# VH-VL binders against TSET complex member tstD (tstD), part 28

Target 1, 154 residues: TSET complex member tstD (tstD), of Dictyostelium discoideum (Social amoeba) (c0hlf1)
Amino acid sequence: MINSLLITNNNGNIVFSKYYSNINDEKQSEYEKLLYQFTKDEWVNSKNEKHLVTEFSGYITVFTNVGDLMLFLCGSEEMDELALSDVFFPIIESLKDICKKKGVTEQNFIEQIPKFILYLDEIIQRGHLDQVQLESIQNYSSLKHDQPIKKDNV
Short names: E, the ipSAE of ESMFold2; O, the ipSAE of OpenDDE; V2, 0.75 times the mean of E and O plus 0.25 times the DockQ between their complexes.

## First folded at step 17 (VH-VL; framework fv_oberotatug)

Design j2 (from c3 with heavy chain K54N T100R; at its last look DockQ between E and O 0.42; V2 from the best seeds 0.56)
Fold by ESMFold2, look of step 17:
Structure j2 (fold): chain C 154 residues (1-154), chain A 123 residues (1-123), chain B 107 residues (1-107)
Amino acid sequence: as target 1 above (154 residues)
Amino acid sequence: EVQLVESGGGLVKPGGSLRLSCAASGFTFSYAWMSWVRQAPGKGLEWVGRIRSNTDGGTTDYAAPVQGRFTISRDDSKNTLYLQMNSLKTEDTAVYYCTRGRYYTRPYYFDYWGQGTLVTVSS
Amino acid sequence: DVQMTQSPSSLSASVGDRVTITCRASQSISNYLSWYQQRPGKAPNLLIYYASSLQSGVPSRFSGSGSGTDFTLTISTLQPEDFATYYCQQSYSTPRTFGQGTKVEIK
């Protein structure tokens, strides 16, 4: 299952968060703190939308930089790491599509969140991916995928 | 412009009930988490509770003093947040504010507030 | 629950003064701390979020600092419109909790 999508600015402050798992606010806040601590020094290595990975507390999180934003997609322990990255690509493309005219900046993204949500909800339903959704994402990702999948900051 | 307008406040006796409304405009209400915050006259701010967007399951969380007595609900077709207040006590006397969080995002802060509606619970 | 304690409860100051208000949390809350201004008879307004980020439209004389348990709000050059009550609020956990407020009055 997909546990969460987080989008932060360059200071690590949350601009958008969506948790699909049933954990309380304190657990979410602790995850967000640890995520920043474990990844901040590697953010430069995610430029050009290189997908990086970190693992802690039983979570697998893929992350990358797009414009002024950092994106983080967290999967549960049973989620295949490659499938997680393949889900991530359509989300990144959706973000770029909604921000195309003015570029991917914090201000522009905030204005476009309603549109982003339409794309996001199509890709992810309550943290579940059905077989049809996975096949569609995998086919899309195969045509567009050119970023290496790495485990980093474990 | 984001606009939040509370209504439904008034005088009620202890043990009574009252329903507050918050009319929302200027944003996509159905995507937003919504919250209630109250302030007793001359006192500080107190969080009452919140409701997730319906696409996040529409579930609620409440502060302990109101748990089991207050119910937060929403009607996305009317862009309206509700607070049903039952078994009212004198300590529930306050100005009630509705607040908005960002879309899908749990409230890390409260950036938009209504002007509030006064509820007075008195014999 | 996380308890938020502000100091002082009130202060008197003159236009032009530098004032600071402190807020302490009963446990670490990272930087999940916001500051609000409330003028008499009005709704609160957000000043600072994530401990130090200035809300758009808020004058630059307002600044915030701190992380963990200890936080400050600073008004570098107090203006007539700044006489109000100020609240801190944590968003690390549920329930959200506020400090008891700091009233800034004209000296």
Scores: ipSAE 0.799, ipTM 0.898, lowest interface PAE 0.8, mean pLDDT 87
Fold by OpenDDE, look of step 17:
Structure j2 (fold): chain C 154 residues (1-154), chain A 123 residues (1-123), chain B 107 residues (1-107)
Amino acid sequence: as target 1 above (154 residues)
Amino acid sequence: EVQLVESGGGLVKPGGSLRLSCAASGFTFSYAWMSWVRQAPGKGLEWVGRIRSNTDGGTTDYAAPVQGRFTISRDDSKNTLYLQMNSLKTEDTAVYYCTRGRYYTRPYYFDYWGQGTLVTVSS
Amino acid sequence: DVQMTQSPSSLSASVGDRVTITCRASQSISNYLSWYQQRPGKAPNLLIYYASSLQSGVPSRFSGSGSGTDFTLTISTLQPEDFATYYCQQSYSTPRTFGQGTKVEIK
């Protein structure tokens, strides 16, 4: 089971977060900051969009850099690196797809978060991998939400 | 444009009940965590409680002074946030603000506020 | 609960002055600190988030600094519209808590 997806900027500030388990705010805040600090020295190695893996707080975490964003995918103990990567790939592809016109930057991503959420909901349902192929993600997202996505103020 | 509009405030006796509403527009309401914050006359800001998005479980948290008496709920089909206040006390007298908090991203704080609605609890 | 303490509770200043307000948390909250401005009879407005990030639309004369337990809001050159009450707020833990406020009055 997937526990969380976190996206940060280069300063380690949370740009996007999704938790699939119930944890309190203190634990979330501590986890978010500590995870970034724990992995910040490895970001140079992630510039090639390679999936880096670490164990943090007893959980396997896959992380990578896409554009000026840092992505963290945390799974339960029963998930291995390959299982997490199977989930991480469509997430990265979705991020690139929604930002394809302007590039993957913090600002551009923020503008596309509503669409990203739609894609993410197709990829992960109740903490489990569902859709993997980008085309399927796009098609199912379109079917579920026929109306145009409104630009939200963030 | 993001807009939050509170309604339902008024005068009520101690022990009475009141239901506040907050109409949201200008953003995808169903994705937002929403909160109530109140301010007694001439006093500071006090967090009342929050409700998560339904996609994040729709769970609620409350401040200790209102725990067990107040209930926060939402109707995403109507883009409306509610605050049911029961067993009201004189110390509950305040302007009540609805606020947008977490929107799957920053802020974990309150980036938009309504203009507030006044609740007066008096015998 | 995390307690937030602001200082001073009130201050008098003139247009053009540099104004500094401090906020202290009872425990470390990392950078999960925001600043709000509330004008008389109005709702609060977000100024700063993550301790030092300026909210969109907020004038650059506002700035925030600090981490852990000690934070500062600075207005580099006070303008007439800046006379208001300012609040810090922590988003590190539940319940969310505010400072008691700092009223900036005209001298």
Scores: ipSAE 0.411, ipTM 0.833, lowest interface PAE 1.3, mean pLDDT 91
ESMFold2 (binder alone), look of step 17: mean pLDDT 93; pTM 0.948

Design j3 (from c3 with heavy chain T100R R102S; at its last look DockQ between E and O 0.49; V2 from the best seeds 0.65)
Fold by ESMFold2, look of step 17:
Structure j3 (fold): chain C 154 residues (1-154), chain A 123 residues (1-123), chain B 107 residues (1-107)
Amino acid sequence: as target 1 above (154 residues)
Amino acid sequence: EVQLVESGGGLVKPGGSLRLSCAASGFTFSYAWMSWVRQAPGKGLEWVGRIRSKTDGGTTDYAAPVQGRFTISRDDSKNTLYLQMNSLKTEDTAVYYCTRGSYYTRPYYFDYWGQGTLVTVSS
Amino acid sequence: DVQMTQSPSSLSASVGDRVTITCRASQSISNYLSWYQQRPGKAPNLLIYYASSLQSGVPSRFSGSGSGTDFTLTISTLQPEDFATYYCQQSYSTPRTFGQGTKVEIK
């Protein structure tokens, strides 16, 4: 599952943050500080939207540059890099879509944050529904192969 | 243009109750986190509490002196923030400001403030 | 709670003076510090966020610096409209806390 989305300017200052985990402000601030500290020297390598990956405390974070913004998507320990990128790519495309006429800049994004929130909520809801449907298929497959019944997520 | 307008201040006796309102315009209120900050006459600023947007869970946090006595709520259909103040004490006497945090996210700063409404708790 | 201490508590200055106000946090707050100006009888206005970023519409004579625990607000050339009280505020943790204020008075 997704722990957080963070969007910063090129100075590392937070422009947008969304936390899906239940951690307090101080823990969020500590994460934001550490994330900047551990990734800033690699930001040049994310040009042309090359996805980069980092890990600390067992959590995988994918990040990239889009325009004059840096985007960071953190997953839980059960998310692998490919699953996380499948969520990250639509988020990047939605950012480009809301900004496309004026380009992806800090100022233009700020003006469009309400639209971005709508896109983001749709992407996260879609991911949750897909995970529930996948578990239902796996449980059905387990019964078909004479395995112990597992709890359904429906 | 972002505007925040507080109302509902006045004189109230110790132990009494009062509800403040903050009318918001010029931004997408339903997506914003909102806060209350107060200032006793001649004194500094004190954070009272905040309420998250509904999309971020709609939950509240309070400063210790007001925990259990004050309730922050919102009506997104009216673009209005509320502060219900119960069991008022003389030390609650202050100008109460409605504030907006940074652009639709956890407040990293308070970029817009109302002009405030005075609450006086006295016999 | 993070305690924010401003120095000085008040100062007297003349138009044209360079004014420096400091703010110290009781623990590291990274750069999660903002500065506000409050003119007499008015609401606070944001001047500086993230320690050094200037809010839109704020004159360039205002600047902020610092990180961690020690922060500075500087007014390079004091103007008549700058006689006010200035507050720092941390946003690293909850509750949000303010410094006690620095009143800048005309000499």
Scores: ipSAE 0.844, ipTM 0.924, lowest interface PAE 0.6, mean pLDDT 88
Fold by OpenDDE, look of step 17:
Structure j3 (fold): chain C 154 residues (1-154), chain A 123 residues (1-123), chain B 107 residues (1-107)
Amino acid sequence: as target 1 above (154 residues)
Amino acid sequence: EVQLVESGGGLVKPGGSLRLSCAASGFTFSYAWMSWVRQAPGKGLEWVGRIRSKTDGGTTDYAAPVQGRFTISRDDSKNTLYLQMNSLKTEDTAVYYCTRGSYYTRPYYFDYWGQGTLVTVSS
Amino acid sequence: DVQMTQSPSSLSASVGDRVTITCRASQSISNYLSWYQQRPGKAPNLLIYYASSLQSGVPSRFSGSGSGTDFTLTISTLQPEDFATYYCQQSYSTPRTFGQGTKVEIK
């Protein structure tokens, strides 16, 4: 089961966070702080968009950088590196897709967060992997959420 | 342009009830975490509670002084945030502000505020 | 709950002055600290978030610093429109809590 997805800028500030477990804000804040500090020295290796893996607080964490953003995907104890990577790939593809016009920057991503949330909801359902193909993610997002996306976000 | 407009404030007796509304525009409301913050006359700011987006579970959290008496809800189809206040006390007298959390998730700060609506609880 | 304490509660200054306001948390809140400005009869406005990030549209004369428990808001050259009450706010834990406020008055 997926525990959390965190997206930060280059300074470690949270741009996006989603937790699939019920933990309080203090625990989340502490986790975010410690995770960033723990992985800070490995950012150079992440510039190649390689999936870096570490164990943090007893959980497997996959992380990488995409453009100006840092992505962290944390799984539960039963998840291994391969399982997390299977989830991480469609997330990265979705991020690249929603930012394809202007590039993956903090500013551009912020503008596309509503769309990203739609995609993410198709990828991960109640902490489990659901959709993995970008085309399917796009199609199901459109069908399930009959809410128009702003033209400037397309 | 992001805009938040509160309404529903007024005079109410102790033990009474009141429902506040906040009309939101200029952003995708359904994905935003929203909060209420109040300010008693001549006093500082006090967090009342929050509601998460539906995609993040739509759950609510409240400050201890209003726990069990106040209820935060939302109607995404109307881009409206609500605060139902029951069993009102004189100490609930305040200007109530509707606020938006940043980045639509994990409200680390309140980037937009409404003009506020005054609630007066008096016998 | 995390308690936020501002100092001073009030200060008098003149246009052009450098103004410094401090905020102390009862425990470490990392950089989850924001500053707000509230003019008389108006709603608060966000100035600084994540302790040192300037909100879009806010003049560069405003700056924030600090981490952990001690934070500072600085106005490099006070302007007439800056006479207001300022609040710090932590987003580290729930409930969200504010400092008691610092009123900046004209000397």
Scores: ipSAE 0.576, ipTM 0.877, lowest interface PAE 1.1, mean pLDDT 91
ESMFold2 (binder alone), look of step 17: mean pLDDT 92; pTM 0.949

Design j4 (from c3 with heavy chain T99A T100R, light chain S28D; at its last look DockQ between E and O 0.52; V2 from the best seeds 0.67)
Fold by ESMFold2, look of step 17:
Structure j4 (fold): chain C 154 residues (1-154), chain A 123 residues (1-123), chain B 107 residues (1-107)
Amino acid sequence: as target 1 above (154 residues)
Amino acid sequence: EVQLVESGGGLVKPGGSLRLSCAASGFTFSYAWMSWVRQAPGKGLEWVGRIRSKTDGGTTDYAAPVQGRFTISRDDSKNTLYLQMNSLKTEDTAVYYCARGRYYTRPYYFDYWGQGTLVTVSS
Amino acid sequence: DVQMTQSPSSLSASVGDRVTITCRASQDISNYLSWYQQRPGKAPNLLIYYASSLQSGVPSRFSGSGSGTDFTLTISTLQPEDFATYYCQQSYSTPRTFGQGTKVEIK
């Protein structure tokens, strides 16, 4: 089970947060503070597609840098790094896809959050590598984004 | 461009009820957590409460002074946030603002505010 | 609840002055603090989020600093449009709470 996805900028400020577990705001804020404190010195060593792992209160969190952002995926106590990676990599690829025109920056990602949420929901709902193919996710999200009406030549 | 427009304010006697609306545009309302903030005349800002997006369960949280008397709801098909105020007291007299945090995440700050609607509770 | 205390409650200043407003939280709130400007009769506008990040479109004469419990908003060179009331707000916990405000008036 996935507990949370956090996306921060390079200063550790939260750009996006999604909690799937039932914890209150103060507990979420404390976790976010401690996660930053515990991982910040390792951020210089993170790279796209190569992730680092940390264990925090018995929970495994995988994290990596993508462009100007840091991504953190926290699993439940029974999830190991490999299981988390099977979810994490499709999330990373979705982020790259939605931001590819202007690059992965805080500002560009914020503009793309509505599309990102559709990708994320599909990935989390299925939880399988064979069901999170990028092509399927892109087709689903494009259909749901209210394509502009094109003026046809008459 | 994101816009929030409140309406429904007015004069109400103590013990009465009033319903406020906030019309939203320029963003995907159904993914947003929405909040109400109020300001008594000549006073500071006070958080009233919030409602989560439907995708996050659609639940609400309230400040203690309004708990049990106010109800926040939403209609995603109309892009509208509501505040139902019951058992109104004179200390509920305020301008009521609707507010949104930065785009679809748990509110860490409020980057868009409506212009507010005045509620006056007076005998 | 986290209590937020601003200082001063009001101040008088002239165009061109450097203005400093402080905000203290009753507990450690990390950098989960924002600053708002409210001109008379208008809605609040976000200036600073995460203690020191400048909101898009806000002039660079505004800056924020601090973490934990003590925070500062600085206006380096006060302009005529900056005469307003300023509020800090914490987002570490629920309920969200605001400082009482600092009114910046024309000398």
Scores: ipSAE 0.759, ipTM 0.887, lowest interface PAE 0.9, mean pLDDT 86
Fold by OpenDDE, look of step 17:
Structure j4 (fold): chain C 154 residues (1-154), chain A 123 residues (1-123), chain B 107 residues (1-107)
Amino acid sequence: as target 1 above (154 residues)
Amino acid sequence: EVQLVESGGGLVKPGGSLRLSCAASGFTFSYAWMSWVRQAPGKGLEWVGRIRSKTDGGTTDYAAPVQGRFTISRDDSKNTLYLQMNSLKTEDTAVYYCARGRYYTRPYYFDYWGQGTLVTVSS
Amino acid sequence: DVQMTQSPSSLSASVGDRVTITCRASQDISNYLSWYQQRPGKAPNLLIYYASSLQSGVPSRFSGSGSGTDFTLTISTLQPEDFATYYCQQSYSTPRTFGQGTKVEIK
């Protein structure tokens, strides 16, 4: 089961966070703080969009850089690197797709977060991988949410 | 433009009930975590509680002083946040603000506030 | 609960002055600290988030620094509209807690 997806900027500040377990704020904040400290030196190596893998707090974590963002996918103990990568690929493709016009930047991503959430909900259902193909993700997202996404002031 | 407008404040006796509303506009309300923050006359800010977005479970958290007495809810179809206050006490007297506490899935700060509505609990 | 303590509780300053307000957390809250400004009779406004990030639309004379337990809000050149009460707030844990406030008054 997937535990969490975190997206940070280059400073390590959280831009996007999704938790699939019932974790309180203290535990989340502590996890985020420690994860950043643990992985910050590896960020240079992630610039090639390689999937970096580490074990943190007994959990497998896959992380990579896309544009000026860092993505962290954390799975439960039963998940291995391959299982996490199967989830991570459609997430990265979705991120690239929603930002395809302007590029993957913090600002552009923020503007597209509503759409990203829709895609993510198709990819991960209750902590489990569901859709993996971008076309399917797009189609199902469109069917479920026919209403135009309102532009938000960020 | 993001706008939050509180309503429902007024005078109520101890032990009474009151329901506050917060009308939201200018953003996708359903993706926002919303909070209530109150301020007693001449005092500082006090967090009352929050409600998460439906996509994040729609669960609520409350400050200890209001736990069991206050209930936060939301109607996303109406872009409205609610605060049901039961068993009101004199110490609940305050201006109550609604605040956007987490936009989408970004971490926790209150980037927009309403102008507040005054609740006075007095015999 | 995480306790937030501001210093000073109040200060007097003149237009053009450099003003510094401090906030201390009872435990390490990393950079999960925000600053708010509240003018008399008005709702609070967000100034700084993540300890040092300036909120959009906020003048650059406002800045935040610090991490862990000690934080600082600085107004480089005080303007007439800056006379207000300022609050720090931690978002590290629940419940969310505020400092007691710092009132910046005209000298």
Scores: ipSAE 0.682, ipTM 0.889, lowest interface PAE 0.7, mean pLDDT 91
ESMFold2 (binder alone), look of step 17: mean pLDDT 93; pTM 0.954

Design j5 (from c3 with heavy chain G101A Y112S; at its last look DockQ between E and O 0.49; V2 from the best seeds 0.74)
Fold by ESMFold2, look of step 17:
Structure j5 (fold): chain C 154 residues (1-154), chain A 123 residues (1-123), chain B 107 residues (1-107)
Amino acid sequence: as target 1 above (154 residues)
Amino acid sequence: EVQLVESGGGLVKPGGSLRLSCAASGFTFSYAWMSWVRQAPGKGLEWVGRIRSKTDGGTTDYAAPVQGRFTISRDDSKNTLYLQMNSLKTEDTAVYYCTTARYYTRPYYFDSWGQGTLVTVSS
Amino acid sequence: DVQMTQSPSSLSASVGDRVTITCRASQSISNYLSWYQQRPGKAPNLLIYYASSLQSGVPSRFSGSGSGTDFTLTISTLQPEDFATYYCQQSYSTPRTFGQGTKVEIK
């Protein structure tokens, strides 16, 4: 569902990276270089945490800045911008929450990375569980049941 | 303060085996990627391999000269990294360092090093 | 594998000299290069990461520059404690690779 999360400083240097796909280091490094090159002119316009979108080879990446950090979330082929934003915004809020007292800076975030990992893992696990539950409901529906199915929404 | 302490080095005959340990403290070991780097006497540094954190899959990568002979493992409950060295050759003679980076990501650099443990492989 | 070549392999310099060490990669590694100092009988110590970022606690006389394939470590005013071997290392790809080292001898 999610290919990667990158957090960089304002020079594009990696502060934190998490890859959920199994691509090798060289491919990860190539992606990181290209992402910085493609997005560097848009960094000023993301100052108010307005998410921006780009596309590489059919993969959608949403990005924004928070304080002096730039965040990038890349989705898999099946993920659209709306679904990706539903994961991205909780990640942003978690970053703000762990840094709230001192503000979102590179140094403060570095001190809080262990806490951030806990929040991130919860967000990713919750999103994965929701996806698995949806697929289970859809699989039962495709078995052509005549009865209405319940959808647990809200 | 990050601390890495290697142990288990010694003298071993060619074809023998040895297991190195690296005791870690001062960071969240289970989130960290850990690496081994070695240095033959009077020579430069050579990367041996790494192990990912459990949350990143826990898999390993090795340099070609040690592939199939060395095994990197970890025990997160003991904050300990291991290097199992089998089928040792004289060219494996080196000081072995345990390394990591503070940021809990794949290593873009190595900011923490142990003091090393000497492995001597000789007849 | 990415080969890292350092130049020179050794040098002798006086206290106060400006020292420059060069590192060349066999392919572009962006800025994924770090520099280490190793004093005799000691473990390596990180000086520079991402080609030009100074590690905390490292004296400001150390600086790094470069991107792509060509990188430079500079010691602006050599001190007696800077006698050591210096290594560059790329983190762009696996396996990680180091330069062969540059021995700095103080006359």
Scores: ipSAE 0.803, ipTM 0.905, lowest interface PAE 0.7, mean pLDDT 86
Fold by OpenDDE, look of step 17:
Structure j5 (fold): chain C 154 residues (1-154), chain A 123 residues (1-123), chain B 107 residues (1-107)
Amino acid sequence: as target 1 above (154 residues)
Amino acid sequence: EVQLVESGGGLVKPGGSLRLSCAASGFTFSYAWMSWVRQAPGKGLEWVGRIRSKTDGGTTDYAAPVQGRFTISRDDSKNTLYLQMNSLKTEDTAVYYCTTARYYTRPYYFDSWGQGTLVTVSS
Amino acid sequence: DVQMTQSPSSLSASVGDRVTITCRASQSISNYLSWYQQRPGKAPNLLIYYASSLQSGVPSRFSGSGSGTDFTLTISTLQPEDFATYYCQQSYSTPRTFGQGTKVEIK
C-alpha cells in the first residue's frame, strides 16, 4: 500500500502532499522534514529523472526530480522498489502531461493541481495502484468527475 | 480571482444556534481544504477548525473550545462552506473568517480570506 | 498545543524605519510558519509563508527568517500603509495556533 506522495520545490517546501494513512499533522510535518533532510544530498543524482530508492523509517521511498519539483513516493513495508516504480511512473507522466504546455515548474504545477488530483485519484485508489496508462487516466478522470478540469493557461 | 464571502452572522442568545455560510469562487472548491478562523473584538486570531476535501476523506478537525458544539460541512455542488454553531457561549462572540490556500491540500498557510461575518452572543 | 509568542505586543515607529517582529514557538515547528498583516476592519493578508517565502504581490520590503523555534518578520523601510497588526501562525501541528499579534503604530 502507498503511504504518501509528496511534491516539494527546490528548497524542500511542500507544494503538494497526499497521505493515504491516518496520521496527525505533527507526524506528517516531522516526516516531511526528516525525509527531505535524509534525501537532500542525493538530489544531485536525480537531475536526470532517474528513480532513486532509499529506505526511510522502515519504508521504501522512491524519489526523483522533474523540472523544478521533487517527488517522493513512500510505500508500506510490503512494497518493493519495482512495485513503487510502477506507481511512480504514471504519476510522473501525469505531472508532465498537465504541465506539457508551459513545462514542469512550481508555478505551472500549482495552477494544475486540481487536474493533478483527478489523475492521482485514478492512479491510486485507497492506497493501491489502479490505472497505469495515461490515456486511461485521462478518460476515467473525465468520466467520473462532474467538476470541470481547469483548462491550461486559465 | 479567489473570492470568499461569509454570511449568516448576527445576534444570538447564549445557548442558541447559528449557521454561517461561505460562498467560494475563483478556484476549484471541491479539491480545497477549507478552514474557519475567528477573532473576538479587539483580540487576536483563533483557529476554529477545518474540513478536508472529499478526495482526502472529507474529515474535520476542531479547536478544543468548540469541539462538540461546532460542525463544519461543505456542499461542493454549491461551492459553499458551512459552520453550524450550537450551544453558543458569550466567548464565541467574534468575526468569523472563511479561509483556504492555493495548494488545495493540507493548508500550510492561508492565502485567501473572506471579509468575515460578525457573531454576537449576548443575553 | 504549540504556543506562539510574539514580541513586542506593540511598537511605535515612523515612516522609513526598519521594523523587526519576533515570534517564538513552544517547540520546534521547522519552517511551518506564516506571517499575516491585518489592517483595522479588514481580513488578514498573507505576507510570508514557510518562514521566508514572500507571498505573491507582497512588497519586497517584507522579509521573513528563522527556523525551529525562533522567527523574525522584518520591514526594511516602513511605509504608511504598513501600520497594522501582524500575526505569526504555525502549521506544524493541529490545532493551528497564532501569535497574540504585534500592533505597529505611528510614532
Scores: ipSAE 0.830, ipTM 0.919, lowest interface PAE 0.5, mean pLDDT 92
ESMFold2 (binder alone), look of step 17: mean pLDDT 92; pTM 0.942

